# VH-VL binders against LIM domain-containing protein F (limF), part 7

Target 1, 197 residues: LIM domain-containing protein F (limF), of Dictyostelium discoideum (Social amoeba) (q86i44)
Amino acid sequence: MSGQNILKCKKCQLEITNKIITNHNSDTFHEQCFVCKLCSTPISDPYFTDKETGDFYCAKCEVIRNDQSKPLRESLGFCSLCYKYFRQNEDILTIDLERYHIGCLKCTICKKGINNEKYYREKMTSKLSNYCCEDCFEKVDKCNGCNSMTLGQTLLAMGKNYHANCFKCFKCSEIIKPNSPYSINKQTNTPSCQKCN

## First folded at step 20 (VH-VL; from e01 with light chain D93E)

Design j06
Fold by OpenDDE, look of step 20:
Structure j06 (fold): chain C 197 residues (1-197), chain A 118 residues (1-118), chain B 107 residues (1-107)
Amino acid sequence: as target 1 above (197 residues)
Amino acid sequence: QVQLQESGPGLVKPSETLSLTCTVSGGSISDYYWTWIRQPPGKGLEWIGRIYYSGSTYYNPSLKSRATISVDTSKNQFSLKLSSVTAADTAVYYCARADYLDYYFDYWGQGTLVTVSS
Amino acid sequence: AIQMTQSPSSLSASVGDRVTITCRASQGIDDDLNWYQQKPGKAPKLLIYAASTLQSGVPSRFAGRGSGTDFTLTISSLQPEDFATYYCLQDYEYPLTFGQGTKVEIK
């Protein structure tokens, strides 16, 4: 079988299997990836891009991100998610040495507030902000490669979801990159890299 | 649209407990600081306290010893109790919704007058 | 608690006038300031939050400025419906505290 060409998202580098969003630079994104970093709202003009992280910000949240009063409020700290500083006696959730407003950190699935007792965090470097509550953990899909939780965008292959680094050649076990061609053995329903074809 | 409505006795005797309830309609009690504010006749506004839908409360230190705010998510209500009232507690009491980030009060009840008198 | 001082306590103005109200905090509160309008017998209405962000539906003649300790609310051209009492509120830290209010009366 001929190699399949995979369209990848510029943000997450994973395959786009649903709606394609194209920005002014002709870069392609998942619909879920072209969202504001702070409020998670789909991006529309005008929007801003962080030059260092590549994150997108809506006009409203850009103002928050560029708060010029940081030095004065630094003593109180700021939320790791929304970047707004805490008020004195503000309710703060501390998870993994990060601090959040109690209303900021929510389950990616059910949108309930995350608590510090039982929670799951997606273990992908690109999806560090994705949390899941205990109730939703059993229901959420798992990566076919590593069996870890998939809260964000994944590579869909052979009807199964994979983390980007979990999609591997059946023969040589090397990672098949999203931009690399691969073949599928129809009988075994396993992928093979170009070298192993 | 979200609406808030205060309810409770308009007259309370000195040393008794003022009790008010705010009923929220058009939306669920979630993701906001539900707040009580009062205004004595002809005077300014005083922040009493707030409750998050999780039950977390904070009270104005001036009223902390006497004020209790509670939330009933099943009824979509939150309440204020103020014990040992005096004439100084005569005021229009407002319930309001506050954003948990910017803490602006975007929705208010119409207010209810509570008079403390023997 | 942070003290908020408004000035003036009251002012008289005519329709079309430019009106400026000042609010001063006893300490730095960054941009954590709100402005409210209250008419007799009514609940306060949010005008501005974060010192300068206009609430949706509020006319553009209202403008908030300032940071740190000094803040201003400006009505560029006073309208008949703008005669009311205005309050500033700091939400920098608990307890939240209001200014004493500024009554804008018709001249």
Scores: ipSAE 0.259, ipTM 0.682, lowest interface PAE 1.6, mean pLDDT 87
Fold by ESMFold2, fold request of step 24:
Structure j06 (fold): chain C 197 residues (1-197), chain A 118 residues (1-118), chain B 107 residues (1-107)
Amino acid sequence: as target 1 above (197 residues)
Amino acid sequence: QVQLQESGPGLVKPSETLSLTCTVSGGSISDYYWTWIRQPPGKGLEWIGRIYYSGSTYYNPSLKSRATISVDTSKNQFSLKLSSVTAADTAVYYCARADYLDYYFDYWGQGTLVTVSS
Amino acid sequence: AIQMTQSPSSLSASVGDRVTITCRASQGIDDDLNWYQQKPGKAPKLLIYAASTLQSGVPSRFAGRGSGTDFTLTISSLQPEDFATYYCLQDYEYPLTFGQGTKVEIK
């Protein structure tokens, strides 16, 4: 008679009675249902979802899906942006231990190709980053919380730009969300959330 | 629409340097491989070499000692110099664009005949 | 360097015929093969890349097949504008190399 928290696997829609796998959206799965469609390995970041079928793919198998007709390139590795193999004798770009086709990676602002010259990176997810060449970096607004560039989601607070997760109460260090009220200590120029007010 | 146009002397003396320029219009020279290909009269096509817009080059080994490809991004142009020419270098010379990801040639110049003759 | 061998060197055909041109690589090249059409006095025109992918604006009567070492270009119903010389090109590795060409002539 007691109510139970019955969890269903989002992939197969059957009850989960044992180990529960949870993704970043709080969806729940059987361990065996959150696996790569091609190789059956357990999914970990980065992974890919086919929008039409809902199937999951690990990074290696995503490359196989993209370049099914190019098995001879496997030993050359793949681009961390487009997940396609490299070619023989190709110019490749190496950034922070990741490899890219030389023309795949572009400054988010001016669209000039990022090369082995100086650049700046704003990491957004495990497989997505904004990049900025040195010239554009000198001209862009920076987050006043972390001093990184602000090319993604931003908010304006205290007359300054912040990333959404970088505007924090000075007293409790909790994030002050957009449109939430806050106070300012004018002597120290520090924000306080409503609860610490 | 991207357009490529070869320019340069149509006649070059033996032992001299053949110099050609390809002007790119209707698009940026950035983010592509820029290629020279030649075709002797009545014969097939020969890939000479290519340059990435940032300056990286690769040449056909058969021409490596004599060929130099360069790029001038401020003029949206790239060039071929072929030194020590002989009558065997008489050909129609084409410039072409290749994608950095898929190496097919989607745009070609009209071609320019260069004759090597005394 | 990878050698590309086309056959035949030339052929004669009539409008409406089905024409097949072959290209063989001296080693495996996956599907890294292009087909180009060239008319006299003109630059080559890309027809097919990645062995079988038609370039935008190319008529569907052109079809490419193959992988590894053996490739074909087929014109399913030859039209008057298809009389030209056809070249394959491997773009698997440098130096890029063309086949010697196949001239398709009016019978």
Scores: ipSAE 0.305, ipTM 0.698, lowest interface PAE 3.9, mean pLDDT 86
Fold by ESMFold2, fold request of step 24:
Structure j06 (fold): chain C 197 residues (1-197), chain A 118 residues (1-118), chain B 107 residues (1-107)
Amino acid sequence: as target 1 above (197 residues)
Amino acid sequence: QVQLQESGPGLVKPSETLSLTCTVSGGSISDYYWTWIRQPPGKGLEWIGRIYYSGSTYYNPSLKSRATISVDTSKNQFSLKLSSVTAADTAVYYCARADYLDYYFDYWGQGTLVTVSS
Amino acid sequence: AIQMTQSPSSLSASVGDRVTITCRASQGIDDDLNWYQQKPGKAPKLLIYAASTLQSGVPSRFAGRGSGTDFTLTISSLQPEDFATYYCLQDYEYPLTFGQGTKVEIK
């Protein structure tokens, strides 16, 4: 009677039908599966194993793999506000795919951190926003042109607050720039740019 | 100037819960990590864990099953509870402030010795 | 957790000596290393953060160097107030871990 000697590769879990490679723990491998991940040379003692991936590293390449000559944190990304890199396992605040250190993002008014609380956002540019906590939102002036809050630059015109781009000529709807001349129709209390008289 | 002061019982019986409070004065508890560190007599320092003022915590895995850190922003205080203590928990306990960007400890309490004994 | 190994565990030195203490991390930690000084009965005091940045109010005779896994604290001319125990701390990842300490004693 003949017996079967069916062995499975510890690395890939597939049957070994050709040359069998055995390590010091009596584990069996395909020849191509028991090689260094970095240099592809056959593994001999001493060698190292990455417990998460199962990859093997020869002693020389383990030294190279553990070399920390490049900044490790660069791969973790950086804060969108202070531009410092994140640490591993750091508390991070994410707002609309923008990432911040916990505590870096502050209410524009009271300077308390915006974290785990309701917040309000005023987008200033494609990459820059101002934020306001709930308590301060109830106290902030709103633009008399668009009725949204005013956290960033503002102008006072006709006794009321406006965003710089929300103070418009009543007749032509063009923006009346800060420090530009305008007239007031006192009967309707509406501004007119220089062009519209 | 920010000052930290530990308070709590100096003697705790084995199997009971060690409870300490750190009071922060001269500054707000906001926007920092608040940390507990201990030192057995004549030995080195062990980081226990920390809390952000909003309640987010992280603990040393060696103590995670027994340690609880909490914060009371209305009193400008944070606290440590360590359950099921043994003589090995006898140590000077420090509270400390850490920056939320770089985790160095710029302010420390004076420390309080807690002895675990029958 | 990242292990921090200091050497020597203790040393004896005279006033005016140059003293060097080493700290080795079990993995790379970039420059996320602090040095603390502790006198008996007192809380630790921060000397150096980010491996080489001197904390405000710390004398210039203290210097930190290193990156990656190997770090040193040097006291260029030891003063009477420098006899203390020194600890390194990695702040690269949680849990934060201290070295075992180096006691600097008067010879």
Scores: ipSAE 0.019, ipTM 0.539, lowest interface PAE 7.5, mean pLDDT 83
Fold by ESMFold2, look of step 20:
Structure j06 (fold): chain C 197 residues (1-197), chain A 118 residues (1-118), chain B 107 residues (1-107)
Amino acid sequence: as target 1 above (197 residues)
Amino acid sequence: QVQLQESGPGLVKPSETLSLTCTVSGGSISDYYWTWIRQPPGKGLEWIGRIYYSGSTYYNPSLKSRATISVDTSKNQFSLKLSSVTAADTAVYYCARADYLDYYFDYWGQGTLVTVSS
Amino acid sequence: AIQMTQSPSSLSASVGDRVTITCRASQGIDDDLNWYQQKPGKAPKLLIYAASTLQSGVPSRFAGRGSGTDFTLTISSLQPEDFATYYCLQDYEYPLTFGQGTKVEIK
């Protein structure tokens, strides 16, 4: 028991003793478990999970599943927000080199359409994000780790808001999980995890 | 409940401009396609064109040279102008709403008959 | 423009009859087809979108089928309130186009 790092695959719940694949939420997987069910491509963001089977789908394959009744649209591409195909000759909004249905991209705060050059994104899951127009971004609270917006769930630590993945040990840069014990160096006002204490 | 109501003159002289307004109540004009559809007496339906609330338009090619659709978001209204009318333009004119993702029409006005006089 | 042809142009039927109306597109349109019901003096009412999805509040006796170019609307047991004119509409591409209509009359 000298190591207490028991790494279990989030998909199959079995221990990982070989190559470890980690997503942006710090979940860990076997290499063979973190692939698209339909095309076998290694999963990267964005991806989708079937809640009943636990299978993963890449963005392209999820659009195919979502719009199976619309095979003629496959060559037209899909919206970067709703992951549905475009249709013939529709209005398409292009912002920051990404394409959207004309009304899909909305500010999470004011709900107005984002028809400008800038938006800000806070990724909540592999497929769910908060978006913020430039005007609202100037007014929202920021993460004290990365200075990006904090519209989703936050960790309150040292009296300040952080994204869950932005509260890190000063010494080793490992994430200090919510409600995990940590020490504060009073001279530098910096947190340290138990291992670096 | 969203309601759409057409308004405008019921009689228009040949060669003049037909002008109609659709007033949207019980809902926002934002984030939708706003559409004009017409039906000559005893005939089928013809899609005229539509406008997105931010100003983007598309017209039936058969009417593109004569039709203009506009939106006034401050009044929650959109309008149709059809120039150089003839007897063939006599019809019931409907306004209708479509979502920006789906183009089916979930809300319709009751329709207004416009007759092009002899 | 995509041409939509309905068949028949009219029919007579009795309450309780099974009625089938067809709509054919001049090219493939996936499932981008609507069905509308119109009663005299009234605006059309949406019944079905995406070929087979019933709009909220539409009775289950209405059923839509088809994809590609051939579509049907079926009324499994005709009711007195179902005597009307029915239109299909393709919403695959602009300009949106309606079928010419099918009038369902009391026999």
Scores: ipSAE 0.395, ipTM 0.738, lowest interface PAE 2.9, mean pLDDT 86

Design j06
Fold by OpenDDE, fold request of step 24:
Structure j06 (fold): chain C 197 residues (1-197), chain A 118 residues (1-118), chain B 107 residues (1-107)
Amino acid sequence: as target 1 above (197 residues)
Amino acid sequence: QVQLQESGPGLVKPSETLSLTCTVSGGSISDYYWTWIRQPPGKGLEWIGRIYYSGSTYYNPSLKSRATISVDTSKNQFSLKLSSVTAADTAVYYCARADYLDYYFDYWGQGTLVTVSS
Amino acid sequence: AIQMTQSPSSLSASVGDRVTITCRASQGIDDDLNWYQQKPGKAPKLLIYAASTLQSGVPSRFAGRGSGTDFTLTISSLQPEDFATYYCLQDYEYPLTFGQGTKVEIK
């Protein structure tokens, strides 16, 4: 009798028989259970958990909660990642125009906080970046196109990792999109787009 | 389970430097403020200072000129040095852990008595 | 530095009594207040953080309330193991500062 591993929802403790939502901690939830307490919207990253009630809050609603609970610190601003207000004389990491609590940004590899200027950043989009500490940088794969670290979503081609925008036709230098057809020159081991093939 | 343990001499002469080490076990010495707190006999608690695992320190202004806190991540230890001690520095010294966001002390060492005496 | 003033400094109570301890901050500290319990010869133990959040494993008879400058710790029904010294701590800003403590003694 293959003991069917009954998946239970961490929120309501009931069996999940339909769609399973799994968070970053590998906890499983019903779709209707993994929603923001304030706006009832399905939770997406980043989200916050109330330490008292266990309720979930989306980033927007968390900011609202902060405004309500920490009025004296409102003028100090809040962390761009965790949305908690800063304290006076708190350790803050500033990257570009964004401010973070020290330790809020985590190394993608070792999960320790990024705490100083000795870090590496992979910009996936204008709003999404991966970070890597100095200690882990040497251990991470590099993009065959730009020689920068590949921590996020990458394309594997010819046994090498590429950023999406770094996988280019050798002949015309146009970006070859994921799942687009391309040919490989067997002699040079370089990709060519369909137009150049 | 995270455990903290203070170690060092229980007796220090006046004008000398008090040196204590806190050893952390059962968890990583990362992403927390490692803190020293003391309590003179029969008195209340005094916050001495803290260090982030990356080395950022903040000291109580009352002790800033004499206190030095350091961290050794390779040994999972952090230390306190208090220079030019007097009888007023006789206390039970505690090391504690605080979250980098919430600052409350969730784990404490058992404390170590340091007596300043000739 | 922010000064924390506890009241009373000491009190005598019996098992089953309702006990209330007050902590006042010299300035507003939002809800950045912690309560600790300390028994003789032992390190302080965290009871409440963020003024009203009960630490895991702490009995529900303990309750924290307040915001701004005035805070209270209430023990709804005092138990034998609750005779101890209690401290409030502000973590609103550095340096962190404790109240002077409240000793709860057996009557």
Scores: ipSAE 0.720, ipTM 0.890, lowest interface PAE 0.7, mean pLDDT 92
Fold by OpenDDE, fold request of step 24:
Structure j06 (fold): chain C 197 residues (1-197), chain A 118 residues (1-118), chain B 107 residues (1-107)
Amino acid sequence: as target 1 above (197 residues)
Amino acid sequence: QVQLQESGPGLVKPSETLSLTCTVSGGSISDYYWTWIRQPPGKGLEWIGRIYYSGSTYYNPSLKSRATISVDTSKNQFSLKLSSVTAADTAVYYCARADYLDYYFDYWGQGTLVTVSS
Amino acid sequence: AIQMTQSPSSLSASVGDRVTITCRASQGIDDDLNWYQQKPGKAPKLLIYAASTLQSGVPSRFAGRGSGTDFTLTISSLQPEDFATYYCLQDYEYPLTFGQGTKVEIK
């Protein structure tokens, strides 16, 4: 049994023997440790960490916490990403109906803040988008299917990147799902689904 | 680790323009408010203004008509120009970094004395 | 602009003493207050932000409290290295404004 590196919880520093929760920073937690301090619910994205205590807060509770600590800012609204109240005369980015602190939305490529209207967006879901600043746009790979920007998860096939829904059978144009079998025409370097091969 | 260093002439004549540059090392100029603060000899601190790496500026109203802050991301530098200086502008000038959310100054330059004298 | 009134302007204390400095804002500023320490010939150093959050690396003997208009910086047990001038700063709104400073001197 190769010495499986004992995983420790970042919160309590104890060994994790059961379910392992891993956050975006690759930190590992007990399931019971990765919970909101206020509502005790399991943490999901987005979540926030108290800088002083290290406690976690869900988005809802973060707003509540802000209400308590910054009542004078309540009327100014809060950032749709970090849920912190705005300051008077603060630089704000507005996208659609959502307001953000400058710097809160990050370019997927350079990781710098999106700070103006010169950005590109890849909509992943109704609530999730990837952003790319103008400077990085030219560096972004394009989907071989639709020729649009690929910032999120892509399918690599035949040396080319595809959006999940853009990798299609050359013959019938049906989407070839990830991990689905397909054949490649060696002459044309095009994919064919199992039905068409 | 991020380091800031002020540079520029230590002596400026009245009515001339004070010009300082802050060089940032150990990190890129991004996602912070790069700030100028000054302190007259034996006196308190005065916030001059700030610039975001994207170019957004805000100046202290007391100095707005005379102050210009710019940023050069390619050089990791930002600068201060203060026009029409008088003896009242004699001070140690600090550049500092401020978080874009919390606005605290976590890194400072060592400061540079600028004396306005004929 | 928001005026920050710091008190006292100066105080004398001994090593081991408890020291309290106050800062009052001309209007409510929630918890948007920072405390800085400055030694002669040096740039200010951040001690506290958000009124009560201790900056990383700052000794626990420093504590910030308050909200609204009245804020305090407390040094629970003054150390030799703590003799300096302290400044509060409001970052509630632009322009940012400092208190006039409090000089902590050796008795």
Scores: ipSAE 0.731, ipTM 0.905, lowest interface PAE 0.7, mean pLDDT 91

